# VHH binders against q05b89: the designs that were tried, part 49

Target 1, 377 residues: q05b89
Amino acid sequence: MLSSRVRLVATTARLVHSLIYSSSRSFMDLKALLSSLNDFASLSFAESWDNVGLLVEPSPPHTVNTLFLTNDLTEEVMEEALQKKADLILSYHPPIFRPMKRITWKTWKERLVIRALENRVGIYSPHTAYDAAPQGVNNWLAKGLGVCTSRPIHPSKAPDYPTEGTHRVEFSVTHTQDPDKVISALKEIAGVSVTSFSARTDDEEQTRLSLNCTQQALMQVVAFLSQNRQFYQKTEILSLEKPLLLYTGMGRLCTLDESVSLETMIERIKSHLKLSHVRLALGIGKTLESPVKVVALCAGSGSSVLQGTDADLYLTGEMSHHDVLDAASQGISVILCEHSNTERGFLSDLRDMLDAHLENKINIILSETDRDPLHVI
Short names: E, the ipSAE of ESMFold2; O, the ipSAE of OpenDDE; V2, 0.75 times the mean of E and O plus 0.25 times the DockQ between their complexes.

## First folded at step 26 (VHH; framework vhh_7b18_3)

Design f4 (at its last fold request DockQ between E and O 0.38; V2 from the best seeds 0.00; counts 0 for: pae E 2.03 > 2)
Fold by ESMFold2, fold request of step 27:
Structure f4 (fold): chain B 377 residues (1-377), chain A 125 residues (1-125)
Amino acid sequence: as target 1 above (377 residues)
Amino acid sequence: QVQLVETGGGLVQPGGSLRLSCAASGFTFSDYYMGWARQVPGKGLEWVSYISSGGDTYYQDSVKGRFTISRDNAKSTVYLQMNSLKPEDTAVYYCARSSYEWRVTPSGEYTFDYWGQGTQVTVSS
């Protein structure tokens, strides 16, 4: 088995180069940078409840020399970003989540927006899109376990259908029904594409029609077919589904090549996260010597992603008391490390990947002051 | 059993070119993604490029535009054309067969299950 790493990503669009390059100096237009960030990891994979993308934008035009990375954007982190001359802050967690009715000096979140705009600094948040990404936050967390195979607990769906249209309609037309006339009539409906081929059923030659159509066109197709009882009785209508992605999704189910004791796994996790302590709930019948082979993990708040997943160990930042009791009652041990402790370390990998992806066109720096607010005493 | 044999490594000057070949046997070559990985001195193994069974190509950002992967399914062979070589490209290059399993190690991640003995590429003056 390999003793070193090899990286493979399942998506086809990993690198975008701007055709427009007007200077050898280190900067990028904001729109070009946002396109590159989206090509690196699509925001479409974020959870539906999430608030991702560009959250604060200085008036155009805006160029970026320095991209500043942080897990959380607090007032202390904002001050650091300004002192380090950030032009765009990538805040993993969106600092703007609930709608703001007012932008005043009253609350700390409103003050972040004011300070960003006054200093012409943008704010971008990828959040759960990077949780889903194949080389994202959960993949980084999995690196702490040892050699394993990994798959998403909840795979994402592709953003687009592989074919035009959202429905497929299929039916057969005999020679005596004039297939060419039927095809011509259907092609007059906007949003319909027609494929035909010869078929034989019970020694009768037929033309099989397969239509891809938009939702708008579907009722017109049905209306056309309903005018002929023979077509209508044998028409099949299929709703198309978007395909699942193999390596993109929420959470990771990791199977170690070699099982290790829970105690050994705890030390690996502490080392990876750079923590002196973690919180442990032992599963029923388990001890620190119990073997661990299957780990289900989810950075941040993992309750909903991990729920119902069979594993030897759950690894996450936080989980509700009742969900910990449920897991333990099923013999699953739980390790909690606090929310941002399970996320922040990814930013080093992100910087390295973005430096390569952007061909070192801009300066990418990590916050030095960003820290989880909770500490073990 | 699966066998992958790399050839074509050597010493080359910066800016030069080199072409690697990998002969595959022991499996239905046309059904698999194939790729190249490299072990750079002082760094771990990193992927370089892969090619789908249908010929779609993918590249690590650091080699995009300089390296070209290709395959000949009739000969069960995958190639890596390396142009505009830099000293940073110095490494042992491995031919690899794709697995659909996502594997993770402390130093990285990959989807390859078999790899060859490797061939040395050295870029220096």
Scores: ipSAE 0.410, ipTM 0.680, lowest interface PAE 2.0, mean pLDDT 86
Fold by OpenDDE, look of step 26:
Structure f4 (fold): chain B 377 residues (1-377), chain A 125 residues (1-125)
Amino acid sequence: as target 1 above (377 residues)
Amino acid sequence: QVQLVETGGGLVQPGGSLRLSCAASGFTFSDYYMGWARQVPGKGLEWVSYISSGGDTYYQDSVKGRFTISRDNAKSTVYLQMNSLKPEDTAVYYCARSSYEWRVTPSGEYTFDYWGQGTQVTVSS
């Protein structure tokens, strides 16, 4: 009678206390949030014709717990945002683009503003700032191409000149011409800064003057120099440019590490954008088997950005018929994916990036209602 | 051959400090941007900081005011001083070299072309 002692192995159920870190999602002040959004991607990147930033501001103070992301803010999307208790709507496209003379119930745009204000919901739009941003919409669109090197087609410029002035004027003064007197006279002109250095030309010592000046001052400088033929004849006038911002700008020129067939590229784009169909124009002499190495892309309406760019393929949301013909005539194939289809998918990445950037202080949600108004049938 | 070797990782208590070092070889160090990225298990690579060849420094917001990137061109070394460490800073930290090119992949975008093997940083009580 062998009493088999069944050792009850006490399975210590480690209660994995899932520390539900109830991350006490803290409310952010609207101003603080806007500042942080601007740090994420500066509104200075936006095109001058665009209307970006805080478009609708609830009366202060206003706190944001829920940020609602959408590509387009329609009335349906607005209702969704309200149902989901959005405190701020980030609409990629500005729902207010043209100035409003009235805020009435007459137009859907006005109704959006009314609904926002009545419910104390802010509306923020980055639009072209996010087009230009290094990590922005165009970069996201480029992710669909495969491994590539990317650069802006139209690089953004810094907001300011590194030094005072818009022009540089350079000329030489001989010792006999009293450089100090010339310098003194130039320094009396408002908006002029003068630097002098010794230069030797053809074994003659000269004083080289380099001055920066404003556009307004330039005319006075020229007038002054014109009084001395020797100064004027050898004067160089340079227009100064603002520095280019690295990796920032409109569109992307993408050079693939490996060439792929146009057919393969189409499938990649479809997959990335979650589209079953795209519109294709073949470049002259091109087929679906033609290699694609260089892709020029611009989300949304890309014609103005893509035009004149050398590439195997243009990728954009929309382009005019004539622009497509022009591209095709140059042997450039064109893929059109519809305007918002080249943008909307970015919002998922944007959510994740903003969650990280904002340190999960607020709830960020995507619109589920937002969709392209066009249906492929 | 380009090599990046990270050192200085380890276990530290919350509020503590670590200094990471990355020794670079196989290229002209002074001509390149250098940076640090980190990866939390199960998450994607996150950029932490980078420094230009000229010494301009850039930080992710989550580490601003706490982390300091620096470089010694004579030693071909980039450093990351990490102060006021938080449990959220727990990750594998990678040193990276910039190619001055923006590279796009399906998984993300990178401006860096070479990476070290990484060093583990664990912030735990």
Scores: ipSAE 0.294, ipTM 0.636, lowest interface PAE 0.7, mean pLDDT 90
ESMFold2, look of step 26: ipSAE 0.185; ipTM 0.575
ESMFold2 (binder alone), look of step 26: mean pLDDT 80; pTM 0.807
ESMFold2, fold request of step 27: ipSAE 0.352, 0.073; ipTM 0.654, 0.483
ESMFold2 (binder alone), fold request of step 27: mean pLDDT 80, 81, 80; pTM 0.806, 0.810, 0.812
OpenDDE, fold request of step 27: ipSAE 0.021, 0.210, 0.028; ipTM 0.459, 0.568, 0.441

Design f5 (at its last look DockQ between E and O 0.01; V2 from the best seeds 0.00; counts 0 for: pae E 22.8 > 2, placed apart)
Fold by OpenDDE, look of step 26:
Structure f5 (fold): chain B 377 residues (1-377), chain A 125 residues (1-125)
Amino acid sequence: as target 1 above (377 residues)
Amino acid sequence: QVQLVETGGGLVQPGGSLRLSCAASGFTFSDYYMGWARQVPGKGLEWVSYISSGGYTYYQDSVKGRFTISRDNAKSTVYLQMNSLKPEDTAVYYCARSTYESSSTPTGEYTFDYWGQGTQVTVSS
């Protein structure tokens, strides 16, 4: 009767104490946070007509523990933000767009400002800066199309000129005209930089002058040159452009790796935007079975950005009736998803990107109340 | 790798019914048109039905009113419900994926790039 002692191997369940790193979410100073947000996406990317940045500032000092993200800041969304103890609201759309002459209880926008200030909540709006940013709203919208190569429809310009001046003026001076004297005179003009080089034209040695100047200096330069008919007659004036940013700008022109049917594209867009319905205008001669290879898109109101762009499909939130007709007449199909529906979904990605960018120093939450004001019925 | 696996074939009496299923894998099923073709021994491949990504259905005239194609994108499966089967329906039935390259294809006709191994359907008394 050999009593086989079954050695119960005590499987020591290593209680992997999931160290819930309660990451003691720290607070950030508002100024530090704003700087970091600008590093994430520069407000310089914003359109000139837009109103972006810190729109409402609580009295200093102000610290942010909770950043509240929303597409639109309505009074209802404001109440949510307050209930959730937001210290800063990032509203994609600026609730303050037009100048306010007074802050009273009369308009809902003024009430937003009042409620924000009374509760020491800041309001920040990136709007078109996030439209233009490489990782911004339009890039996010393009992800819904499938595998594609995308570029801005309207590339942004760099904030600065690579060299001093807005204009270049070039002309030639003969040796008989004393190039050194001319150079000296031009260098006396504030905002002018002069470069000279030897040039040969028709077997005559000449000094070619190339100067950069500011807009203000340009008039003085022209005035100087006008005193000598020989200089003036052959003077070339060039307007300098700021360098283009290749991955930054409004809209996206997306070229799909593989063409798909318009029907398939519609389903992709619906899925990406979590919409059951979209509005479709078919281009002339197009059907749901028509192939889509090139998509021009712009979140929100895309008419000004999409107009004139060659594509199989336009994707935007809203477009005027006439603009839709124009596109359709050109054989371009148009999908409209409503204004904010082409934007709001980005906020989830934005949360994750900002969490990473801010190294989890603050709590970032999305509005649950924020929704498109339009219902499809 | 794209895989299409047909099931549901068999022997049935005239007037009977069969339901074919095709399980798809190796691609984004919801993006593609799916279809069924059949081949009678000694004859060419004949398309039977196809369904768009959005659920638009197309049928060959010989099967209209008798066959119904459907798809479940969540299961990556396309179905062919065959009712009122006739001896003329006896064939190997193939599941197929349609290509997106429709620029050269006439409206209403799709080309297929991947096929299953087929399932035998025999309609006999």
Scores: ipSAE 0.000, ipTM 0.254, lowest interface PAE 15.7, mean pLDDT 89
Fold by ESMFold2, look of step 26:
Structure f5 (fold): chain B 377 residues (1-377), chain A 125 residues (1-125)
Amino acid sequence: as target 1 above (377 residues)
Amino acid sequence: QVQLVETGGGLVQPGGSLRLSCAASGFTFSDYYMGWARQVPGKGLEWVSYISSGGYTYYQDSVKGRFTISRDNAKSTVYLQMNSLKPEDTAVYYCARSTYESSSTPTGEYTFDYWGQGTQVTVSS
């Protein structure tokens, strides 16, 4: 999916490359762009409590020439986006999270909405959808560890059931009970899908009926079956579960191909995140020379995702003091890098992936102002 | 009601070509990824190819370079051009609609919610 790079004399090749890509861009209708963003990574991966997708929309029609990427949308970042003529801001964290009862000049978050609309700028947030995505933030963070295999700590469920409906009802009908009539009656109920097959028990040949139905249809199915005591007593009702996805979910449990010292791992993490310092808590009985093979990571605030996971090392942006103590008491070392420091570097990869995905139709730029508010001094 | 109808299967010699078509109805075709899967005797169901709503294509390694997926959104139809067919390609081929995709992983995770009835492709002399 990624565009190939032309490599020659570095200065000349980089200049030609930049001019070529800049001159080939155009614009997209907002609806088309949103559809392409969802094709890239589905918003259905987001946690149920999250506020993702298009949060602020200028009145249609709206076209996008410039897509502006930021980790956090602050008032300073909004000013930058407006100066750089953004038409849509992709803010990794949703600046609008709690319901707004009014839009006035009173609070900084309300001012973001006002400024966006007055300048015809949309705001879109992928948030936990990109945390979960296989090519998302946590995959990017895992790349800094070295050669490893990884899987989600908390796998996502598929967005839809692989079968129709949320319940399966199974029961048997003997041929004296007229299976075709039973099937016909059940098919009259909206939200029911019926399958039948022949079966033989020790005593008798019968038709086994299997149906999938919605929650709404389930009561009607039960009512139908209860009209005949023999159906009711031989009925099995199962709640269906959505299958777990192998590579989509929160956090990553990474197993290195070759274990390395904690000291080596710290230098890899600093290099990947471009940080001079990180905060380290050593697990009980551990030193900088201790081997690290299994790393559990979660960009941002990882306490709830990491809790209870067996690993040599936890890597995240922030954790509470008590959570760090709990991990250390279990022999797990902890590295904290501050919230957005574990996320922002992904945006460069995201820009490159989106440029390829959108075939360079629009200009995609990263915020230069966006920074973690916490500094080591 | 969602309906997917495959055509174009049949018997072909090794090295031959075949073109499958899938006519879709009952949904906004241009909003969905579409794909092909096959049921190989004794091996179960495996994905073959899929195409995004915007026209990006993805292929299983065993068919890459030999098969080409395409779509015509105006006709709500997806196609699979199969060249250089091998006996191992013998299968029932299904057209499918995807509600989930991974745009970054060729063997990525997906769910297909609606399937056609299938069309038999047999590669034999």
Scores: ipSAE 0.000, ipTM 0.105, lowest interface PAE 22.8, mean pLDDT 82
ESMFold2 (binder alone), look of step 26: mean pLDDT 80; pTM 0.806

Design f6 (at its last read DockQ between E and O 0.34; V2 from the best seeds 0.00; counts 0 for: pae E 2.6 > 2)
Fold by ESMFold2, fold request of step 27:
Structure f6 (fold): chain B 377 residues (1-377), chain A 125 residues (1-125)
Amino acid sequence: as target 1 above (377 residues)
Amino acid sequence: QVQLVETGGGLVQPGGSLRLSCAASGFTFSDYNMGWARQVPGKGLEWVSYISSGGYTYYQDSVKGRFTISRDNAKSTVYLQMNSLKPEDTAVYYCARSSYEWRVTPSGEYTFDYWGQGTQVTVSS
């Protein structure tokens, strides 16, 4: 149920920073650091459309003494990172999202790449992988609600188990067709695992073969079966889905131990995000005194994750006007806090977790310049 | 009334071994995942090891290969065999029952719902 990439031990307080490990070996090779970051939270949990991982790499070898954390990598943030001697920038949002055909001085995003390379600074973006992570951005956002039980709204699927194969091929072989010969032939195909068991079909004793196949092996299996029409016409091919993960996924559905008024919840959220103002849409039939027990949250732009989820309150950075109207019509109140305001505070938790994970081997710095471009006046 | 009682703590020299036991009562033990956590002086609580109801085991990297968690469902008991002990292993060790629920507080998160009283393990030259 648990993996070595998940940290499930909660802590309630820390008394003193431990300096014992940080005084030894104050740097890491870039490749080793990237491996450690992936062990902390696998990039495989990112959405398929996302652009995550190492986006800009100085020529090898490259060592990292200072890891610089930011929500967004703007030109102002890049200047800060350079002044503070960053060797790797972890930018939660990827500053490079679409393929670049040119690297010139024309656009601000191209200038980020040029500045990074000229100063031998890498850029890494975890983005939606950290949205999904059990101790990631959405978990941090949930900490602002009060004591609650939390689960992913859209659980992630396991990355590579129970099987490496993507398809299952099933067919039957009668005893007169020499099942052992068929099994032996199929075992010669790389990327196929074969199981068999006795079965009875149409009043005839048969051997049922079940093969888990990689994508590479699938057509070779089909070609083999096609040489015997009796097998081919009775072959079933199933596309495999991997099991759901318990704590990893997009969004969080949070059930408070004790319900509170919407007014109280608003103050908790404002305090957690350090905001003077948030935007509220009351659900139909609700008031500031209405109880809130179940909160569905998704940091950033949460419409697609939150849509259709039964809750008393939606909490996210931004939603379209029409999606807010849809939620309110169902009696669900909505709080919008602006995109990066629902994400940036996580970076303090991330620093603490990475310090522990990396055993204080490197210096980890948070951006002081990084801020949401939208400001309520 | 869920109760978890740890025994087997004590003083041991570096490189030595110790076996912790946790007697559980007040629930159907075989239905629950169990674990061990430790509170290191001056630090917060950290997980050590976890065993599923089906017997699959998981370990924190710093103890992997040295510690072995096991369970005896007939005796409603969880064990932690600790070998090759180091001074850094000095802590109060707690037996814990896992909840499948991810619980969140302003100070952190956890998956355990009941804890024992703890047993002291001291590794000293």
Scores: ipSAE 0.387, ipTM 0.680, lowest interface PAE 2.0, mean pLDDT 86
Fold by OpenDDE, last read:
Structure f6 (fold): chain B 377 residues (1-377), chain A 125 residues (1-125)
Amino acid sequence: as target 1 above (377 residues)
Amino acid sequence: QVQLVETGGGLVQPGGSLRLSCAASGFTFSDYNMGWARQVPGKGLEWVSYISSGGYTYYQDSVKGRFTISRDNAKSTVYLQMNSLKPEDTAVYYCARSSYEWRVTPSGEYTFDYWGQGTQVTVSS
């Protein structure tokens, strides 16, 4: 009668104390967050026709713990944002674009505003500012092409002139004409700065005057110069441009290090955008085996940015039928990926960049509901 | 002629540390931004870190908190202190000078124009 002592091996349940690092998520003041977002990418990069910035503001004070990112803010996406307790929605596209004369329950855009305010949710839109930004949407789109050198197609300008003035006026004063008197008179005009230098023209020594002036001062300068026919007849007036910003602007012209076939490029683009299908127009004389070295791209509606740009390939979301024909007639192939498909994928990168920029002070979440309204079938 | 010479690579265990050095010559070192990039065999070049001429530092997200870039202008040298190394950090590391060309890769962006010969970093048990 061999009593088989079944040794009950006590399975010590290691209580894995999941240290819930309650990351004490700090709240940011809305104004502080907006300032930080502007530091990330300045709203000054936006196109003049666009409507960017804080579009809906809850009554102050307002704090943000959760930033909700979306490409498009639909009513469905708004419900998601509310369920996820968003305090601020960053909608890439502005849900308010046209002026509203009233806020009622009649239109879906008005309802968005109402729902946002009733729930104390702000709405911010960067749109074309993020298109132009160095690490913005167009740069993200360029990552899908391979290794390349990239430059803006339409470079952005600085928000301000480097000096006071919008115009430069240049003319010569002979020694018989008292240059000091002329300079003194011009300096009396508000918004004018004058520089003089010695110049020799046709073996005659002259004093060359170069002045910067504001738009407001320009007519006064002209009036002054018109009093002396000799000054006026040889006066050059130049419109000054604001400085160009490096790496900032609409669209990208991308030169690949190595040429690839159009077919290979299509596969890269599909992979990058996670698309199974794209629309292709072949340039005249081109095939899928044709080499692609230079790609001009613009996220969203690219016609106005891409038009006239020399490239092997245009890449954009939308382009008119006639613009596609024009490109193809010039031997330029065109890939269309639908409007938001060239944009939405950027939001993942944006989340990571903003997390880093904001030092993880707030929770940043991406919409799961947001999608292109069009289905490829 | 611009020359960049990397040193300090080697074999290290996971969790270990290495310090890379890059000696620069053939240009005014203090006027340029400098950086480090890495390349895994069969993959593209990715930037790791850069330091401006003014001393501002930037890091790829994958190395933030682990790597530290620094420079000594008197020695025309840039350094990369790499701590808490992981197997995924295994690559050839290149010292690079920054230019004004914007380079785009699937892994990120950089503005480097000159590169060294590289130094192998291997993180393995």
Scores: ipSAE 0.526, ipTM 0.812, lowest interface PAE 0.4, mean pLDDT 91
ESMFold2, look of step 26: ipSAE 0.354; ipTM 0.665
ESMFold2 (binder alone), look of step 26: mean pLDDT 82; pTM 0.828
OpenDDE, look of step 26: ipSAE 0.225; ipTM 0.589
ESMFold2, fold request of step 27: ipSAE 0.006, 0.108; ipTM 0.319, 0.501
ESMFold2 (binder alone), fold request of step 27: mean pLDDT 82, 81, 81; pTM 0.827, 0.820, 0.823
OpenDDE, fold request of step 27: ipSAE 0.514, 0.256, 0.459; ipTM 0.799, 0.608, 0.750
ESMFold2, last read: ipSAE 0.297, 0.000, 0.000; ipTM 0.626, 0.282, 0.342
ESMFold2 (binder alone), last read: mean pLDDT 82, 82, 82; pTM 0.828, 0.828, 0.827
OpenDDE, last read: ipSAE 0.368, 0.437; ipTM 0.704, 0.738

